# Designs tried in a protein design chat: VH-VL binders against NAD kinase (nadK). Part 58

Target 1, 268 residues: NAD kinase (nadK), of Syntrophomonas wolfei subsp. wolfei (q0aze0)
Amino acid sequence: MKIILVNNRFKENTEKKAQEIAGQLSALNVEVIIDNGLDEPYAGTVDFIMVLGGDGTMLRAARRYGQRAIPVLGVNMGTVGFLSNIEINELAEYLPLILREEYSLEARMMLEVAVFQQQSLLTRVFCLNELLLRSNSPRMLSFALEISGQKLEPYRGDGLIVSTTTGSTAYSLSAGGPIADPQLDAFIVTPVASHIINKRPLVVSPEREISLHLLEEREAIIGIDGQIKMDFGAENRVLIKRAPHPLLMVNLKAKPFFTSIDRSLQRQ

## First folded at step 2 (VH-VL)

Design f22 (framework fv_bermekimab)
Fold by ESMFold2-Fast, scan of step 2:
Structure f22 (fold): chain C 268 residues (1-268), chain A 122 residues (1-122), chain B 107 residues (1-107)
Amino acid sequence: as target 1 above (268 residues)
Amino acid sequence: QVQLVESGGGVVQPGRSLRLSCTASGFTFSSYAVHWVRQAPGKGLEWVAAISYDGSNTYYAESVKGRFTISRDNSKNILFLQMDSLRLEDTAVYYCARESLWYGDTPYFDYWGQGTLVTFSS
Amino acid sequence: DIQMTQSPSSVSASVGDRVTITCRASQGISNYLAWYQQKPGKAPKLLIYAASTLQSGVPSRFSGSGSGSDFTLTISSLQPEDFATYYCQQYNSYPLTFGGGTKVEHK
């Protein structure tokens, strides 16, 4: 069995903990690859991915490995997030189940984001939460949204979020988007500070293709899962569609999504 | 527009305590790690402390470990630096700075506050 | 700790000059290096991240290069507003460390 341990090089004691876990797994005849984000993703075959950290570390793991159809387990090493399943102090208890492959998998849809300049593909990335189009200046954007070739009336405002259902509790929630069951497949399209009062969030089929481009020369950025930032101008176009493979998230412990989000919202 | 505004600096006596605040606006504060960076008069930049977006992880420069405590209140969009046992070598302008990416692990800073001065009287 | 050595400490230049500033890390930091510009009495401003990626809104006369342990910031044709102090910063690991700064001053 070969396992990738994904950790955050910038979290205190995470590297030490990763080494301890790697040693324990090696003693059980498990081959371990540590991915702390410094190198290219491991290109070989692996059986399991264990993510040590918070939601940010899971988002990086999903981007690097999510399209390989490999089970991914989130192990929380800080405050409770939405993407972890067990706590680090529970790992020893659940490790035998991991090694015996005694767990269920939750498929979480991902986005495929392709950014073009003219007719040329600049980059293609995958993400678990969302793509954000946002103004990078005090001036509002004017932009076009197309859904499966259907051209909507122009948007005017600070930007737009195209989110997975998993991402419904991330930036989309802060912008006024709906809370969605992350086991459903759908795009959630949420305006950011729209100047048109009737621009509501849209929930659309994951079979749709979504495209965005600016209608005026403005400074804008595309943000991917809050971790990748790239400039976006009027010469650029972004195409968003459902990624070919979902992220396969390991479920070892019942985690009450709706109760957790409800409690979080009542605190604000 | 993104803004970070520091406050709480002033003239103190050695050995005393001071709490700095940084109020954030124009972005989702709870999604970003934030840092304190200081600059002594006529000197270069020195990183002081960091706190993750959710407050679960903190980092400190060796020179301030055990004396300074970084914290945040995401409901009020405020970053704090509690400075205890202040020394003359802590004299500096203190900047708060935002990491460039949400939930990220790439601590370079796209926005900085204007700074607040901490200095000592004899 | 990763020590960042920046050179020169100051450089005298005229408008239109090509200015080169170097930054050396005491160990390999891949491309996890940022460059900042600071004018007197102001906060630093991000110019470059990931060693060579220009921040939005930064003029194209600024460029960065290097990887591993040796890095360079270049201003291809110095403008009046470029007289400032420049700092490199590594973000490969904690504690975060800055170079000592390079003051670009009038000749």
Scores: ipSAE 0.000, ipTM 0.473, lowest interface PAE 13.3, mean pLDDT 87

Design f23 (framework fv_bermekimab)
Fold by ESMFold2-Fast, scan of step 2:
Structure f23 (fold): chain C 268 residues (1-268), chain A 122 residues (1-122), chain B 107 residues (1-107)
Amino acid sequence: as target 1 above (268 residues)
Amino acid sequence: QVQLVESGGGVVQPGRSLRLSCTASGFTFSSYAVHWVRQAPGKGLEWVAAISYDGSNTYYAESVKGRFTISRDNSKNILFLQMDSLRLEDTAVYYCARDQWLVPSTYYFDYWGQGTLVTFSS
Amino acid sequence: DIQMTQSPSSVSASVGDRVTITCRASQGISNYLAWYQQKPGKAPKLLIYAASTLQSGVPSRFSGSGSGSDFTLTISSLQPEDFATYYCQQYNSYPLTFGGGTKVEHK
């Protein structure tokens, strides 16, 4: 059995705990690869991924490994979040179930984001929550949105979010998008501070292709899961599709999504 | 220089199959959506099918849906059109044409091949 | 489907003449319209896209105008090489559709 432990090197307590857990797993004849985010993703075959940290660490793990169809378990290190399943102090209790592969899997759709300079592919990245197009200056953007070849009337405003249902409670929510059941597969397209009346969030089939480009040269950026930032100009285009594989999230403990989000919103 | 060269056309019998090919050169083939457009003798242009840059998305005209299959091999820079259950109404010169975009998101065509003729023996 | 209607179906002209071809869409297509030139036995050649933008290498005597549903291609001073059939194409939505063509022929 080979396991990747994903942690954040810049959090000293998380690094110490990762080393401790790696030692415990090695004592049980489990081969452990530690991924602290500084090196390239591990390229070999693995059986399981354990993410030690909050939602941010899970988003990084999903970007790096989510397309490999490997079970991914989120282990919370004491931060508030929605993507972890168990707490760190529960790991010892659940470890025998992990090693016996006695757990259920929940599939979460991901986005495939391809960014081009004219016709040249600059980068292709996968993400769990969303792509954000936003202005990087006080000037609003003018941009075009196409959905499966259907050209919409131009957008004017601060930007646009293309989100998964998992991402519905992240940036899309802050911009006025709906809360979506993460068991559904759909894109949620949410305008950011639109100056055109009646530009509403759209919920569209995950089989559709979404493309974006600027209609005027402006300072803009593309943000991916709030972690990757790229400059975006009028020579750039972005194509968004459903990723080939969903993230396979490990479920060892029932997590009540609707009551959790309801309590979170009441505390704002 | 950008070139698209069609081949595979010929004389066929109704109900048979034929596979057309379009070989691309002079540009990064894997960065473009590509289309098939046909023209019956003495008639106008009719869009037939389209395929995205990576082959994951395909689109068809209603008249050919279920009978024609568009595909591509990016390692060889070749576009294909597999035509099954051919009918007399499929008689045309078939052109391959380059889109402006990665997915066939309703665009115009800047480069066309010279066409390959599909006709029927009577 | 968006039906594209071209008029006239043919026009007889002499070198130096101003030629105007019209194209009408059955529904609004904004400026998502292209014009092509096709000579006998040859593939179509792109002249204009986005209703009015000249393709690189196309002579300035060609111009396009219009938006919404009504579009015009103008050849300001017809040259010998301009005798051909011209097609409009909408690219607002699938299926992509072409006009019936306008043949520009010698008088």
Scores: ipSAE 0.006, ipTM 0.476, lowest interface PAE 11.8, mean pLDDT 87

Design f24 (framework fv_bermekimab)
Fold by ESMFold2-Fast, scan of step 2:
Structure f24 (fold): chain C 268 residues (1-268), chain A 122 residues (1-122), chain B 107 residues (1-107)
Amino acid sequence: as target 1 above (268 residues)
Amino acid sequence: QVQLVESGGGVVQPGRSLRLSCTASGFTFSSYAVHWVRQAPGKGLEWVAAISYDGSNTYYAESVKGRFTISRDNSKNILFLQMDSLRLEDTAVYYCARDLTMIEGSWYFDLWGQGTLVTFSS
Amino acid sequence: DIQMTQSPSSVSASVGDRVTITCRASQGISNYLAWYQQKPGKAPKLLIYAASTLQSGVPSRFSGSGSGSDFTLTISSLQPEDFATYYCQQYNSYPLTFGGGTKVEHK
């Protein structure tokens, strides 16, 4: 077995913990590759990906490896989050199940984001939570939204979020989007501080293609999972669709999504 | 060994052209946005230009727009800065720098080259 | 363009001193701020990003704080290798802009 250990090189000695875990796995005859963010993603074939950290580290792992259809396990290092399945102090208990491949997989849809400059493809990025279009100045944006060839009335406001159901509890929630069961596949389209009173969040089929472009030149940014930023101008267009492969998340124990989000919303 | 190495700097005359190169090794160059940052003698840092991972998107400081062209050759792991209509105020050490994250990056720099000096005769 | 103003331009300090450097943005940049250390004749080295996140391999005596438009870099106990020039950089929007630098020099 070959496992990638993904950790955040910048957080709480996680690199040291990753080395300790790699040593333990090596003693069990498991080949370990450590991805601490310093180098390129490992290009070889692997059997399993173990993510040591919080939701941010999981988002990076999903972007790097999510399209390879390899099981990915989130191991929480003490940060509150939604994307981890077990805690670090539980790893020893669950490790025999991992090595025997005795776990279930939960498929989480991902977005494919393609940014164009005129007719030329500028970049193609995959993400687990959302694409954010936002103003990068105090001026509000005027922009066009098209869903599967249907042109909606122009939007005016600070921006727009196109989210997966997994992303429904991330930035979309803060912008007034609905909480979605992550077992559902759907796009959630949430306006950010819209100046048009009738613009509501939309929940649409994951088979739809969504396109965005500015109707006037403004300083704007496209954000991906809160981790990648790209300038976005009137000469640019973004196309969003369902990614070819879902992220395959390892389920070793029941995680009570609805009770977790309910408790989170009651705290101030 | 992850590194960036600049070359092509030297002494030029005002109004002439110069092309700088930056050779990357030890990482997948084609996955990263890369930047040029300059520093005039005894002065601070000034961002000059950026290019996306695949070369399709470029950004420039206003002071160099229309005179400088950033480009890359991913097959050779080389970043270029073509500098046309050079002015005395372009005198600086030019650094190439890698964005921390892949693709379009996050726009802060975890890996820098050693720099190459561009200066003017007479 | 977002202007980054550093203060002071220089600070005289002794080994063991606490050194504080301030960076002010001309408009709000959230937490999109990085700090670099540069020694004479060398390329800059990343110390901190996202205003307060320490880069791997950087000693824990370095810390960053702030959000919006006011930011601080602190060296809790200055070491001989810390005499250098420090720069802040915003990455909220293009064009990317740096502060003017703060030189930490011997008393």
Scores: ipSAE 0.000, ipTM 0.412, lowest interface PAE 13.4, mean pLDDT 86

Design f25 (from b4 with heavy chain D99G P101I Y102F Y103G D104V F105D W106T S107P G108W Y109G L110M Y112V; framework fv_bermekimab)
Fold by ESMFold2-Fast, scan of step 2:
Structure f25 (fold): chain C 268 residues (1-268), chain A 123 residues (1-123), chain B 107 residues (1-107)
Amino acid sequence: as target 1 above (268 residues)
Amino acid sequence: QVQLVESGGGVVQPGRSLRLSCTASGFTFSSYAVHWVRQAPGKGLEWVAAISYDGSNTYYAESVKGRFTISRDNSKNILFLQMDSLRLEDTAVYYCARGSIFGVDTPWGMDVWGQGTLVTFSS
Amino acid sequence: DIQMTQSPSSVSASVGDRVTITCRASQGISNYLAWYQQKPGKAPKLLIYAASTLQSGVPSRFSGSGSGSDFTLTISSLQPEDFATYYCQQYNSYPLTFGGGTKVEHK
């Protein structure tokens, strides 16, 4: 068996723990590849991905490996979050089940984001939570939203979020979007500080294609999972659709989503 | 080099006590469950006891339960077996062996063994 | 306790022979089974765990198979260093239990 251990290179305690776990797995005849973010994603075949850290580390793992149909387990390192399944102090209990492949998988939809400059594809990226379009200056944006070729009336405000159901508890929540069961597949389209009365969040089929472009020249950016930032101008457009493959998340124990989000909201 | 070395065996009289030790080197002892396994002269292997990486969980064979106590000192890389109320049927070579990472509930095969220490009896 | 019945108790073989040892659990143990080799006067050595996974450094002539309650260890072409006693061990539940052993002897 070959396992990738994904950790956060900016957290010294996580790097040390990853090395310790790698040594222990090696002692059990498991080949281990450490991905601390310094290099390009490992290109070879692997059987399992273990993510050591919080939600941010899981988002990076999903971007790097989520389209390869490899089981991904989130192991929490003491940070409150929604994307881990077990705690680090539970790893010993569950490790035998992992090595025997005795677990279930939960599919989480991902976004495919394609950014164009005029008619040329500039970049294509995948993400688990959301794409954010926002103004990068005090001036409001004026932009067009199209859903499967249907042109909505122009938006005016600070921006827009296009989110997966997994991302419903991230930036979309802060902007007034609904909390969605991550077991459902849907896009959630949430305006950011809209100046047009009655612009509400939309919940649409994941089979829809969503496109965005600016209607006037403004300083704007697009952000992906809070980790990738790109400049966005009037010559740019973005196309968002369901990614070809969902992220396959490992379930070793039941995690109560609704009680977890309820507690999180009470602590704000 | 990864190594386990037992000590403390010897000749005892029935009803007495004996404490065996097993010293670990060449690996992070505090991360592994460890086991005691014995073998009577000319007989097969018999599992005796196990202890988790942090000492919080222990398991015993029915034949030794209540008489033997397994413990560890992670600061010194030492595993112990305290043997009380010794009986003639406890005559055996006692091996310590490295088990699974952290827990004892699903021990993988024991991949590192000591050389063994002999416990025998005199009348 | 889960009883492990190992057969045969001994087998006479020559270098180059195929040797098969069987192990039967008194109840289902999935694949939680290990095989060990023990030479006279020495500690046991792990050969196979998870019923069929070869331990690092163990020659490829050793193989394990089975699941549930019936298991086999096979030595495809016996070498001089393979004359030893072999043990199966279940680790599905406590107490851990070993088979009675199979002694592979010279003809």
Scores: ipSAE 0.000, ipTM 0.373, lowest interface PAE 21.7, mean pLDDT 85

Design f26 (framework fv_bermekimab)
Fold by ESMFold2-Fast, scan of step 2:
Structure f26 (fold): chain C 268 residues (1-268), chain A 127 residues (1-127), chain B 107 residues (1-107)
Amino acid sequence: as target 1 above (268 residues)
Amino acid sequence: QVQLVESGGGVVQPGRSLRLSCTASGFTFSSYAVHWVRQAPGKGLEWVAAISYDGSNTYYAESVKGRFTISRDNSKNILFLQMDSLRLEDTAVYYCARDRPYYDFWSGLSHYYMDVWGQGTLVTFSS
Amino acid sequence: DIQMTQSPSSVSASVGDRVTITCRASQGISNYLAWYQQKPGKAPKLLIYAASTLQSGVPSRFSGSGSGSDFTLTISSLQPEDFATYYCQQYNSYPLTFGGGTKVEHK
């Protein structure tokens, strides 16, 4: 068995803990590849991915490995969040189940984001939560939204979020979007501070293709999962569609979504 | 219009605590990661800490790890730096700064530089 | 940690001069390098990012070059407002690190 151990090299003791876990797994005849995020993703075949950290580390792991259809387990290192399944102090208890493949998988849809400049593809990125288009100056944006070739009336405001259902509790929620069951496949399209008062969040089929471009030259940014950002100008266009593969999240213990989000909202 | 304004600096005694604030205006604060950077009198710039746009991830320089805590309140557009166990070596002007990530598209890694800076708040020690 | 070394620590120049400042990283940082200008009593101002991309509103006399470990900031024709301290900063990995600074002062 070969396992990738993903950790956040910037958090205190995560590298030390990753080495400790790697040693334990090696003693059980498991080959371990440590991914600190610095280099390119490991290119070889692996059987399992263990992510040490909070939701931010899970988002990075999903972008690096989510399209490989390999089980991914989030192991929380003390930060609260929605994407981890077990705590680090529970790992020893659940490790035998991992090695015996005694767990269920939950599929979470991902976005495929393609950014173009003057007909040339600049990049293609996958993400678990959302793409954000936003103004990078005090001036509001004027931009066009197309859904499966249907051109909507122009948008005017600070920006727009295109989210997965997993991302419904992230930035989309803060911008007024609905809370969605992450077991559903859908895009949630949420305006950010729209100056058109009748612009509402949209929930659309994951089979739809969404495109965005600026109608006027402005300073704008495309953000992906809040971790990747790029300048976006009138010469740019972004295409968003359902990624070919969902992220396969490992369930070792029950973690009820609705009671978790309810508690989180009570603590704001 | 886009601005960051620091406050909370002052004269302090070694071993005490201070809390710095940075108030953002003219942009959507909740969409940006933000940084604290300090500069000792007559010396260069030193990065101190960073916090992600939603507050879920924090990063610290080794010199302040365990003593300083970065946090934010997105509803009030305010960034904080809680400084505990202050040392003479912490004497500096403290700036808050808005991040501007660059990226390696194929690895998916984000990298940060800073495009908007506040005017700074001075932390000094009395003798 | 990635150590950033700037040279020279100071340079004396006259208006109209070509000024070059160098920055060396202790390990490869690709093009993840920014340049800042700081005037006495003021906050730093971003000049260049991604080693060579000029920030909007910055005069074209400023240019950056380099990749990997060696980087250069050039001011093609020094103006009176350019007398300041300049800093490089790597953003390839945390902790973010700055060069020691280069002071451009009157001859």
Scores: ipSAE 0.000, ipTM 0.403, lowest interface PAE 13.2, mean pLDDT 85

Design f3 (from b1 with heavy chain L100R Y101F Y102L Y103E D104W S105L S106P G107Y S109G F110M Y112V; framework fv_bermekimab)
Fold by ESMFold2-Fast, scan of step 2:
Structure f3 (fold): chain C 268 residues (1-268), chain A 123 residues (1-123), chain B 107 residues (1-107)
Amino acid sequence: as target 1 above (268 residues)
Amino acid sequence: QVQLVESGGGVVQPGRSLRLSCTASGFTFSSYGVHWVRQAPGKGLEWVAAISYDGSNKYYAESVKGRFTISRDNSKNILFLQMDSLRLEDTAVYYCAKDRFLEWLPYYGMDVWGQGTLVTFSS
Amino acid sequence: DIQMTQSPSSVSASVGDRVTITCRASQGISSWLAWYQQKPGKAPKLLIYAASSLQSGVPSRFSGSGSGSDFTLTISSLQPEDFATYYCQQANSFPLTFGGGTKVEHK
């Protein structure tokens, strides 16, 4: 068995803990690859991905490895998050189940984001939570939204979020979007500080294509999962589709979504 | 053991068709964009076509548009190039090549290449 | 299409020499340029991606620099196994395009 350990090199004690876990796995004849974010994603085949950290580390792992249809387990090392399944102090208890493949999988949709300049593809990235289009200056944006070729009336405001259902509790929630059951596949399109009356969040079929472009020369950026930033100008267009493969999240213990989100809303 | 192996090259007559295959092993084929690159005898490298990891996006060099079709079968780890209306100027060794990274499809070169398969013409 | 102009087309060098190869794009490509090495009868090998990132397993004597439209591949101290043809390739937009190649030959 070959496992990738994904950790955050900038968190206290994370590298030491990753090395300890790698040693334990190696003693059980498991080949371990450590991905601390400094190197390129591991290009070879693997059987399992273990993410050591919070939601941010899981989002990075999902972008790097989520399209490979490999089980991904989130192991929380601190603050409670939505994307981890077990705590680090529970890992020893659950390790035998991992090695025997005695767990269930939950499929979570991902976005495929393609950025163009004119007709030329500049880049393609995947994400688990959302794409954010926002102004990078004090001036509001004017931009066009198309859904499967249908051109909506222009938007004016600070930006727009296109989110997965998993991302419904992330930035989309803060911008006024709905809380979505992560078992559903859908795009959630949430305006950010719209200056147009009655621009509401949209819930859109995951079979549709969403495109965005600026209608005026402005300084804007595209953000991916709050971790990748790209300049976005009037010469650019972004196309958003459902990614070909969902992220396969490992369930070793029950994590009730609705009660978890309800508690989080009480604490902000 | 990350590997790409081309097959299907040979001697053809002008105007006929040929289908090249490229079999992938040792990596998750469905997660990477893949390319066809050719090299005429004694000449430089010429990019021919590319297909995204899921097959939804296909790109072609102007010289082959309308004549060549790129496709893939992710269940079998095979990349194809259907070459129709072949011309003498299509004489080349055809390589298949894998994108280095999934995250940045167009930005990070091609890290794994096959050995190539020769396409040439009889009189 | 973005045209890639590579110079020189050939260079004569001796073991231990510093070799510099340049590549110019007809329009801005940011840092999205790769360098490849090809030996006679063999497939190309990736040396450098994203203009300056060294591919795993490639010796440190190879380095890349540049951004925008002008790029350079440098071999700091040429070794016997480095006699080959080198190609740049822009990865900024489709169609992807290669430079014409630079053959590094024995003096």
Scores: ipSAE 0.000, ipTM 0.398, lowest interface PAE 15.4, mean pLDDT 86

Design f4 (from b1 with heavy chain D99G L100Y Y101F Y102D Y103W D104L S106E G107P S109G F110M Y112V; framework fv_bermekimab)
Fold by ESMFold2-Fast, scan of step 2:
Structure f4 (fold): chain C 268 residues (1-268), chain A 123 residues (1-123), chain B 107 residues (1-107)
Amino acid sequence: as target 1 above (268 residues)
Amino acid sequence: QVQLVESGGGVVQPGRSLRLSCTASGFTFSSYGVHWVRQAPGKGLEWVAAISYDGSNKYYAESVKGRFTISRDNSKNILFLQMDSLRLEDTAVYYCAKGYFDWLSEPYGMDVWGQGTLVTFSS
Amino acid sequence: DIQMTQSPSSVSASVGDRVTITCRASQGISSWLAWYQQKPGKAPKLLIYAASSLQSGVPSRFSGSGSGSDFTLTISSLQPEDFATYYCQQANSFPLTFGGGTKVEHK
């Protein structure tokens, strides 16, 4: 068995804990590859991915490995989060189940984002939460949104978010989008500080193709899961669709989504 | 207009407390990690603390661990630094700074800075 | 903690000169380094992120290079508004650390 152990390079305790866990797994004849974010994603085949950290570490793991159809387990390191399934102090208890492959999988849709310059593909990335188009200056954007060939009225404002249902509690929520059951597959399209009074978030079939481009010369960026930033200008177009594979999240114990989000909103 | 404005600095006695505030406007505050950076008179920049966009992760320089607490209120677009057990060595201009499209761990830099607020000590 | 060493601590230059500032990390930081400009009485301004990426709105005469532990900021043709103090900052791990600064002053 070969496992990728993903950790957060910005936490000294997390790196030490990753080494301890790698040692424990090696003692059980498991080959461990540590990904702390410093190197390129591991290119070889693996059987399982264990993510040590909070939601941000899981987002990085999903971006790097989510399209490989490999089970991914979120192990919380004591931070508040929605993408982990077990706590670090529970790992020893659940490890035998992991090694015997005695767990269920929950599929979470991902976005495929393709960025073009003129007619040429510049890059193709995947993400779990959202794509953000936003102004990179005090000036608002004017941009076009097209859904499966249907051109909508132009948008004016600070930007737009195209989110998965998993991402409904992330940036989309902050911009006024709805909270969505993560078991649903849908795109959530949420305007950011729109100057058009009646622009509302849209909930759109995940089979739709969404495209965005600027209608005038502005300084803008495309953001992916809050972790990748790309400059976006009038010569650029972005195409968003459902990724070929969902992220396969390991479920070892019940996690009450609605009570968890309700409690978090009361505190924040 | 994208802007950060600090307040709460002033003259303090050693051992006392101050709470600094930083009010954000012109961008979606809850989408960015934010930092406190200080600069002692005539000296260089020193990073003090950071908080992730959702408040779930907090980081501190060793010199302030156990004395300073970073927090944020995303509903009001405000960042705080609670400074307890203040020492003469804490004399500095304190800046708040926005992470450069950084949710937490992505290592870009700090693209928007406030004007700074001075923390100093009376004899 | 990762220690960032800048050199020189000051450099005297004239308008039109090519100015080079170096920054050395005590351990490898990949390309996770930012450069800032600070003028007296003002907050720092981000110039370069990820070692070589120019921040939007920053003049093209500024460029960054390097990876691993050795980094360079270059100003290809110094302008009057470029007389300032420059700082590097590693973004590889917490705690974040700044270099000691390099003051670019009139010759």
Scores: ipSAE 0.000, ipTM 0.403, lowest interface PAE 16.0, mean pLDDT 85

